# VHH binders against Ribonuclease D (rnd), part 25

Target 1, 374 residues: Ribonuclease D (rnd), of Desulfotalea psychrophila (q6ajf4)
Amino acid sequence: MKQENIISTTEDLKKIVNKALKLDAVGLDTEFVWERTYYPQLGLIQIALSDEECYAIDPLSIKDLSPLGELLADRNTIKILHDAPQDLIIMSQATGATPQNIFDTRLAAGFAGSISTISLLQLVSEQLETELDKSETRTNWLKRPLTEKQLSYSLNDVRYLRATRVILLSKIIGPKIKSWLQEELNLLNNPANYSTIADESRYKKVKGVNKLDRKSIGVAQEIATWREQKARELNRPRGHVIKDDILLEIAAIRPTRPEELANTAISTKAAERYGNDICQATARALNKKEVDLPHQQKRSQLSSQEKGALAQLKELITLKCDILGIDPALLGNSNELKKIIQTLYKGKTTHMRQSFGWRKEFLKDFYQIHRDTI

## First folded at step 6 (VHH)

Design k50 (framework vhh_8h63_2)
Fold by ESMFold2-Fast, scan of step 6:
Structure k50 (fold): chain B 374 residues (1-374), chain A 121 residues (1-121)
Amino acid sequence: as target 1 above (374 residues)
Amino acid sequence: ELQLVESGGGLVQAGGSLTVSCAASGFTFSEYSMGWSRQAPGKERELVAGIYSGGSTYYADTVKGRFTISRDNAKNTLYLQMNSLKPEDTAMYYCAKVEYDFGWGYTIDYWGQGTQVTVSG
């Protein structure tokens, strides 16, 4: 157990941050527990100044993490992470800082001839011919003291990030693709990423909500909003308040009286605890003007012409990505590609991430072809 | 019917100021995040400012310190105050309902017809 690599005081954190700010790039990662709480519980923050100089920062011992926030927001020192979004949200929450100058090796892998869903272990094996330790799935990162094995495991998550970045950039040839990667990385600098999505928008993440009629989607929105607030109040996962499938059943029946909840699979205990809140949420939705109800996101079947256009879009993406050495997943998932076709053919003014930036440039020939057809 | 109507654009000299406005109707304005995007001919569409339903704001680096986004929920109106205008600010400015999806970028819903801002210089 090498205690000198564990940073447990604000003074030592400031010392390490001052060293980091003099470097071009550092590796960062977090370990957290997210099983029984609304917010992830931060257990550890790892930093690599070099492959030989790595530290584990202990957030359980350091209550003021603002010095780390200075590094996170610094525009001159690149912070290298693998699959950055969740770690950046957690560190932004803990430090109050907005991340700047981020390099996500997962995204970069997708531009460098690999896949954009690659694990860190596979990426380091592929690029550096180095085998990282076996995955541990049952470590409680909130327990102290950390074992030597736990510490070594955690530091390996950052040790090779600087070297990995250099190699990935060397494989991305040409200024155009490098600029596309930089545009994608610049999205991580946006403060909007680190604000919680509005409670009123959380219903959009409930799988199957689009199968409901508009009034029931309105009820789902109000219940999801209430559930989010209740989950935060109790510091419990949202599913421990009401699971998504139960929320959809409730929204479908639109209960005005708690007794009507018996028509759903909600537990007796949850119905007793939340029945009045659920009925109040339903009433709020039913009192909304028709125009204020959420628009139904149609699982509309594509016409034969639209299906043909979707096939052409997928073929264009596959062919062009093969030529450029870019992962097709970076252009969008199947649902996003369907939305592109529906937007083009149904004349909607709603725009997607594929209607601007590097994705628009990638798809410009496809858009030009369809402008003349429709 | 949901409507977004932009106004206030025009011709202005470099270093000048201009306020564009967006009048929203047909939906509960106070419950939605709103934003201003701009597009110059031949350039990518850029989100320059955003304001959440709770009042928190975002600004693109190109406009920080010069532009101020604000909302009047009682009047269902979104504003963008533009100071120290530069020729590079010349663009069509669009009012939109904006959704942020972390890691996936922005989706823009129900953008209006736009209002043209032209900065000479």
Scores: ipSAE 0.000, ipTM 0.194, lowest interface PAE 15.5, mean pLDDT 83

Design k51 (framework vhh_8h63_2)
Fold by ESMFold2-Fast, scan of step 6:
Structure k51 (fold): chain B 374 residues (1-374), chain A 121 residues (1-121)
Amino acid sequence: as target 1 above (374 residues)
Amino acid sequence: ELQLVESGGGLVQAGGSLTVSCAASGFTFSEYSMGWSRQAPGKERELVAGIYSGGSTYYADTVKGRFTISRDNAKNTLYLQMNSLKPEDTAMYYCAKVTYDYGWGYTIDYWGQGTQVTVSG
């Protein structure tokens, strides 16, 4: 790989973007380091104009990435990525642009007779009989100059995306399945995908928070909100402020004084640094009215009838997916399917991804049968 | 405190039009996705329309082509323009602060008190 494949100036970036905008599709990827900062640190952006013409864009040398933003937002050139969401978030943040016309080969694989969790290496091996090197996945992408191995590895992540898309589309059966894939891809065009979730909602992402009582969930919400603000202020990962497990321990004991933090696995240094903030967050939660506390999303055990309905749902999905050639995982994971059954039988309001769009269409016969029973 | 206050509901003849509005306060309105949900008596609440901070929109199949969602960030106001109304559109309409998670769909963080829309035959 030659260093001439590295784009290090805004002028050269504009030239490559102008070429890309004349094409129907390009491959894109990013390399980043996300170890010691609140936001990922962008190391490289790779672009494939063809399998022979690939470039690595150096964001450390180019201060203005807005020309790349023009490509990202362009409605005429398709941007092909594998497992697109994180790369799109990083590029959106770096360019200020909202992605448009995205093709995610991971999603497409699930509609094309493969699995929706497939890695790029496995997908390229299966579809193109080409073996990609994985040796550089755990390297420092912020270090300069880049090694020949780093450059070669990074360009191979985009080189085959255009060919992979063509093959995957050829394997998707019928216009209905193609429309379902397009519906999923269109979700990637939405600006909401590229905005941060509200600080006060971050507690919902803490695994195990629903096992706490409502007052402790309120404390977890206040501490998680404070933690996000502190992590941004310090430019450090949220876990370097307080790890999720420690946050749950603190929420369970609801500390009103810093000395009570000794009853958790919080480090002495973190307790000294943040004890007063944590106790103030706890006090905010304890001063809330019951109506203002987060609702607990407890998992209840399924009845025998509900277990039977879940088994029927899983069988329907398996059989219909086998006929259509799509991955059952696209319909939902086991917890999501359980929630569908609980919603149907308990008459609760449905706000699940399976209650609208192509998944609702896929499941319409199952819903019709069970709505008449409950 | 976060508040969503709906207005503009009422009685309308089938085939008619109506606009409902939502006044938002207590948060940075321009940074958040907003939506409209509805619930008819004895039926499930459903999200019928959504609008993202950048202006991109979502519509449920039941209302697509008939309803238009819009926002005025300067006035912190959300709108739902309803055309070609049908009796089955009769419901309490709720303004919602919405979060979209890729792979998980929409979650509703907060809703207002609602405004009643009744469509006569």
Scores: ipSAE 0.000, ipTM 0.149, lowest interface PAE 17.3, mean pLDDT 83

Design k52 (framework vhh_8h63_2)
Fold by ESMFold2-Fast, scan of step 6:
Structure k52 (fold): chain B 374 residues (1-374), chain A 119 residues (1-119)
Amino acid sequence: as target 1 above (374 residues)
Amino acid sequence: ELQLVESGGGLVQAGGSLTVSCAASGFTFSEYSMGWSRQAPGKERELVAGIYSGGSTYYADTVKGRFTISRDNAKNTLYLQMNSLKPEDTAMYYCAKVTYWGGYTIDYWGQGTQVTVSG
């Protein structure tokens, strides 16, 4: 493998993009490092125009990646990725473009008689009888120059995506299932997927926050908001400012003075550095009216009738997926299915991905039957 | 040649029981999902029970707790045991080899067997 497969100038990037825009489909992937920074550090972008013509785009040498954004947003050229969401977020951030016309082979595998959690290595092995090497998975992708082995490894992540897509589409049972896949793929076109989550909503991602009382959830919200802003300012992972478990401990005690942080597992260094900020965040939460505090979302126990309905729902999904050759995981995880039952029986208007589109169609008869009993 | 032949229908009093059966030939019975649908005069066909290739079962709420679907893969036969029959259960009952329960064409329907519930 020669260095001519590496694109290191804006002019060469434009040439490759212009060639790609004339094709029906291209493969895409990224390599990044996300260990010591708030934002992922993009190391490499791979593109396959065919199984014989693959390139590695060097974002360390090309400061303006906006030409790649033209391809990413193009409605006529399909971009094929395996497990697309994270790569699309990174490329959207790097280019300023909203992805359009995406084909995710991981999703497609779930509609084609495989599992929706399959790795690219397994998928290529199963579908193309080709063994891919994992020898460079722990490479520092920010280091230059790349070795021939590193380059070869990186290009194999995109080389077979076009062929994989063709085979997966041939294995989907009929036009209706193909339309369901296309509906799922179209969700990747939504600009909301590529927007930053509001800082004041970050507390919802902290596992265990719903175990706190409402006043402490309010404190957790204020501290989580502050933590996001501080992490961005310092360009550090949020956990390096304060870990989630320590954030929950602080929210539980609601400290009014920095000295009270000694009642938590926070480090002495962090307490000295952030104690005043943490106490100010706590004070902001404690000064809110009760109606302005976040609502506590506790796990509810299902009634005997609701447990019976959940068992029926799981049975229907298993049986119907067996008939259609679809991975049951595509319908929802156990917690999502429980929420469907709670919504139906308690008359709550919780928005669920199972209440619209192909999942609603899949579950239509189940919903019809249970709406008649509410 | 694929064939589904239903039998066991007849006249039964409300509250009674009846078993209908379906003899299948011309395909590998054990590898396919099978079902029972019914159609009353002037009404659309309704899927009342299904048994999938994996052996699990589905029932419409109108018959759940009263009807039991089963299969004998050695004999290539599908059964529907109907208990606590109601006048509303009066219909022509069809055996079906199914590819999809809610939207696609059924691969094949049998000729049907009439069930009439009086009283």
Scores: ipSAE 0.000, ipTM 0.126, lowest interface PAE 20.0, mean pLDDT 82

Design k53 (framework vhh_8h63_2)
Fold by ESMFold2-Fast, scan of step 6:
Structure k53 (fold): chain B 374 residues (1-374), chain A 119 residues (1-119)
Amino acid sequence: as target 1 above (374 residues)
Amino acid sequence: ELQLVESGGGLVQAGGSLTVSCAASGFTFSEYSMGWSRQAPGKERELVAGIYSGGSTYYADTVKGRFTISRDNAKNTLYLQMNSLKPEDTAMYYCAKVYEGWGYTIDYWGQGTQVTVSG
């Protein structure tokens, strides 16, 4: 591809954005590297104004990406992406803008008689009968200059998104299902999607933390909070500070002295560097009153009756989805469906996405037939 | 964008071995738990093996002692080594990543790779 397809100045970015804002829809994608840093490193942003007019925006050369933010937040020009959430988060962070008017072709495929996990390459092949580059080569998107092959490859990720959207919409059964898709797409407009999770809540993401006793869960919370802050300070992945399994080992032994870390698989270098910080985090947890410690979350087993109801729910979803051309995965994963059954049968008051909107409408008859269960 | 691409499936005789792989891109692979799930005809999708970012592993009772999950963080690749295969291991095998956004967990799945074990 030619050098004119690369946008390297704020002035040229403004020109492309002004063209985009006059269109009904544009394709967008990002290339980034997220292997050795706390925040992903944005390498490239691709935009398709048409299948013939595509550009690669160079964020390494452009200090002010706010014009792109204006496009991202614009309510009149739809931005088409495939598997949008991660790309939207990184573009929101780079521009300071909250995304609006987004069309995710991955979600749309799930409402159009395909699966909501389909790759862009397979989707374009199936819908447009066009074969995109199937190269599995990973490349350093931060290296400059970009090769002609890298540029060509990246632009093909956005080139057909506008055409793909038109075809997917044509395959959705009726205006009701189209409104359900639009409800899902509207969730991407929520500013809460683009804010960071609180450091104090990061321990909840550590698998196995709920197997610890409450004091050790408190230690895990303090260490996870410290680890998050240290990872940001160093601009390194949290696992490069302390891996999750090492964090759990430390929390289990509750070290009061750095020498006690020898009883875990922590490296000698990490123990030397972080031992005092880890012991201080442990002390903060151990000095908390019992009522201030995190609650241990224990999972309840389903009864035989509840297991029967869950099987009926899954069968209803499968059958109704087949008729409507919707991917069953969009209704919820197995854990979410189990939570629906527990809410109905055990009277738990829980917030779940299946209790409102299009999923509630989809499941309305199932809820009715189970409402009288005591 | 986030992508998971499975490969290595095929036809194998009972008692045989097979390795499936998953190439991951678009996220910091080393920081996330990864897993292999499978779905046989008429059955629910089940997690058969998982691997923590720190290397600790989980196996479902049905495959424990026969399957080995591993990861290569430098190559962003997940593997499942399947030994002593049985006809009941016949299924579509999916690579899985746990992603959390908007206060709920979204499981991202690859397209799957078919494993068929003949008796």
Scores: ipSAE 0.000, ipTM 0.133, lowest interface PAE 20.7, mean pLDDT 83

Design k54 (framework vhh_8h63_2)
Fold by ESMFold2-Fast, scan of step 6:
Structure k54 (fold): chain B 374 residues (1-374), chain A 119 residues (1-119)
Amino acid sequence: as target 1 above (374 residues)
Amino acid sequence: ELQLVESGGGLVQAGGSLTVSCAASGFTFSEYSMGWSRQAPGKERELVAGIYSGGSTYYADTVKGRFTISRDNAKNTLYLQMNSLKPEDTAMYYCAKVEYWGDYTFDYWGQGTQVTVSG
């Protein structure tokens, strides 16, 4: 690694992007800090044109990252990342572009006889017999100047991605499995992945919200919506405004006066600062008609028959995945598999990723068998 | 030396039954998933049945309810019991040691055993 590997101007970024757009594939990664702000703070963007030509792009020095956006949206040059979603969201936000033509080595590893949760270090070690340095994982990537060792470390995150992709594809010799991987990779092209979710939907991400009654879920929705807006306004993590557990306590008591917040673990400072906003949010929820309140998505317990079907589904997935060389985690987590059983046995129309595409094809025999029993 | 030797194929009338066997040697049989695939002339090779080291099984929809895969770890032998045979089951049947690499065409697939169903 040399100083010429650091890109600090938009002009130099354009030169590297123009080279990249003439290649079949490039490796990409980001380093960011997400400790005290609402959005992650981008520290570095790494690009590998080859294992010998790698660059660290400095977003703190470059005023216009739009040339990187041209590369991200390009349909002819493959962008190779390991565990792509978060990096793609950050780069999409920084550039304004929708990523296209992505290859995620984490997903590919799951289709190539490894696990879909494998780290980049482990994957490179297993596939290329190369040990990557882990010593710089605690770096503050916003601090300048970066040391030679920090820069070298960051470039190693992209250096081997092109070689890793070639090897993983060689491990997937069947056209059917290759088509399933391509279907999963194509999902990363969807603009919806890079759009903000509605603030009014943020309450669904609060663990334990479904344990509340419907009026309290309505209160949680209004407070979570307010919290997102306040966190963005202050540029602070949502938890620094109100933690999830405190939000749930507030929603349970449904405070109409700030004094009622004393019945929760909210800090005196937060109660003083936000009490009126919280009570106004509660009032908005309480003024809704019952029909307009969020429906409680309560965890229903499985019957003995449904538990048997779930066990059968898990066995089918485990066996078929072992034979095909695919990680069972790619089919769905335990909660998703439980929802499949509930959908089949309750006859409800539920939008599941297992009801279409390659997962539907994978599970077709299971669906046919269980429809015959119902 | 890794070896897979299929046997038990032959001519059988539609509606009949047949058991094919695979004798495995040169590896720790009990630690590997095993499978049966078949290929008819002019058609793609199809995985028909599979069995994990732990005994869990998989069947293609074309043979479900008619075929049963089993293993005898003490004898290093894999079996496929085929019932209610159809003319469409006519194929060369191959024993496979299953690997995590996405395809069932390996150098250590056996020579196969021909099953012909007349009708």
Scores: ipSAE 0.000, ipTM 0.131, lowest interface PAE 22.7, mean pLDDT 82

Design k55 (framework vhh_8h63_2)
Fold by ESMFold2-Fast, scan of step 6:
Structure k55 (fold): chain B 374 residues (1-374), chain A 119 residues (1-119)
Amino acid sequence: as target 1 above (374 residues)
Amino acid sequence: ELQLVESGGGLVQAGGSLTVSCAASGFTFSEYSMGWSRQAPGKERELVAGIYSGGSTYYADTVKGRFTISRDNAKNTLYLQMNSLKPEDTAMYYCAKTYEGWGYEFDYWGQGTQVTVSG
């Protein structure tokens, strides 16, 4: 591997982007470190213009990445990634651009007779009979100069993406399944994927929060909001301020005085540093009117009839996916399928991805049968 | 306590056959999709075969036509019948249980059984 494959100036980045914009498709990937900071730290952005022409863009040397943003937002050049969402979020944040015209080989694999959770290494092995070395996945991507192994590894993550896309598309037989894949890929163009969720909504991501009573959920919301603000202020991961399990313990006891934090597993240093802030957040929640408290979203258990309907749904998906060559996981995980059944039987008015688009089309006969029964 | 215990691995000559088995306990086996993954030295773990609770199967292109996955829900046992074995099939073979009994997202693996194909 030659060091001439490293792009370290804005001028050279502009030249590579200009060349890429004249192509039908390019491969993209990122390497980042997200262990000690609130925002991920970009180490590298890899681009493949062809199997023979690949570059590693150095974001530590290039402060203005907006030229890459022009490529990312371009509607004529396809950007091929494997497991695109996190890489797209990071590149969107770094460039200020909204991704357009994306091809995710992980999603495509699920429509092409493979599994939708397949790694790039497994996919390239299956489709191209080529063995990739993933030994550098746990290296420090912020350290310079890059080793030959790091450079070789990083470029191999994009080198085969164009060829992989061609092969996957050749294995997807029929215009209907190709249109379903394209619909799924088009969801990656949505600007909502690249906006941050509001601090006040972050508590919803804390596993177990809905097991708390409404007052404690209110406390969890205020503490989670404070935690996001503190994490950004310190430029530290939210878990380094307080972990989710500790947040739930605090919300359950609703501390009015810092000394009460001794009843939780919070560290002495964190209790000393944040005790007053935590108690103030608790007080804000406890002083809210009932109408202003978050609503508890309890997970109800399925009845025997609903369990029967869920089994029928799973069997339908399995059989139909076998015929079509599609991974059943693309239709939804077990919790999402339970939500479908609850929506049909309990009149639950909740947003679900299976109520629109290609998944609705896939499931239309099941929906028709069960609405007629209810 | 959830357990997956593999057996049946060993040394076999190229072109030969071998069956590996996995005895499952501590969960309702019949409700979960199960799979066989393998890992050779220096390589990533690869899913070679999967079977849904309803009996539908998946095979990696590398083994399709040679390997057969099956399950016996009454015995809580998963099988992988391996035919026309190649030196490239040499690996540690792991029995795996899916996270939610659906798809092929695995949350638990056994300790593995070594299959060595000489040639």
Scores: ipSAE 0.000, ipTM 0.168, lowest interface PAE 18.9, mean pLDDT 84

Design k56 (framework vhh_8h63_2)
Fold by ESMFold2-Fast, scan of step 6:
Structure k56 (fold): chain B 374 residues (1-374), chain A 122 residues (1-122)
Amino acid sequence: as target 1 above (374 residues)
Amino acid sequence: ELQLVESGGGLVQAGGSLTVSCAASGFTFSEYSMGWSRQAPGKERELVAGIYSGGSTYYADTVKGRFTISRDNAKNTLYLQMNSLKPEDTAMYYCAKVETYEGWGYTSIDYWGQGTQVTVSG
């Protein structure tokens, strides 16, 4: 927890990375601030080479983080994280590297008889009988110098990851479940996870977009695409350009002139700044042919037969997971399970993560039974 | 208009090799993950191989070590090299444009091609 545990030069980073590359596994974590910018601002990177040798890497002092990228992309050294996705995205962005050979203790906990939503604090308490004090409120990780309390707590986020991995693997029953976990972990190696979602697809993440008619969904797509580009250009959160609820109001009225924006809750300042861009985006959508509009579908109510099949699916998952010692949430959330039933009964060509790999294997008997009813 | 056109299927002897290709148009090919799925008579479609925009690959256990997926972004073309073919590899092979949604590892297939038939005798 002394000043010598902080890595603040590229030379020292290279030394730590060279040590890490000779090890079978290391723990990693990040601290970041994501309040006023389009991209998260990396404040700290923690690394555990052992329970006794932990370092805090200072990205504000190190201009070239590419040595860390070498470690991230290394196929021989396992990188252990808890709830890995966001940390991997920010490290990939900072280093230019695609993460490889990742072990997520949150996923592993779900296969080891815990819940897949477990916090690191709870997991370490449950598995190692060690209490981690994370009661310190989230602080400004961009402020320097870091306090000794901040440094100590940040290093505890990685210190026990190697031991936690060993314990979790010891609790996973049989080679089949270990294979399923490895398949799930291999998904973290996919470069698509670390490339930005296509701007044209961002509208799908706007809650309530499916309540609009197809023409208005087309407008929402064009405005969401423009909003991503503008937010990146300004390095501002997308909501600081236009909030989702305002975007939906605009899409519903399909403005052809800036003056029509007065019919929405958009601020006068935003309307002055973006009115012409918004109307141009709307015009792009309105000039598209019907076949080129987004293929959004409103959620339909399940029939009595489909509700019965869904209840059987949930019962099967609960029972089989209880026997195997894995978390039912790993199979899918409620909306995903409804989509499985609708795909089976209505002959839809919709493909889901439950249509391949270990989840398909898990559900194979259910699929076989219901395929004969289609 | 988005279009995927598969080619290269045919009759092949067990133990042989075959390459199928997919020509893509109507979208920015290099920005999307692509995959190969197959469907044998009386069976469900199975995603056998995937390749992400950055080049990393996925293979189903049934084909791992025998099949190789690759892409040529300059030609907007996806390939599947199939080695050590078995009678159970007989299927219609479909080129797929893949979209990754909010949940890590959650993928959906936006569009399928027309397919190309692969028949393995033996």
Scores: ipSAE 0.000, ipTM 0.169, lowest interface PAE 16.5, mean pLDDT 82

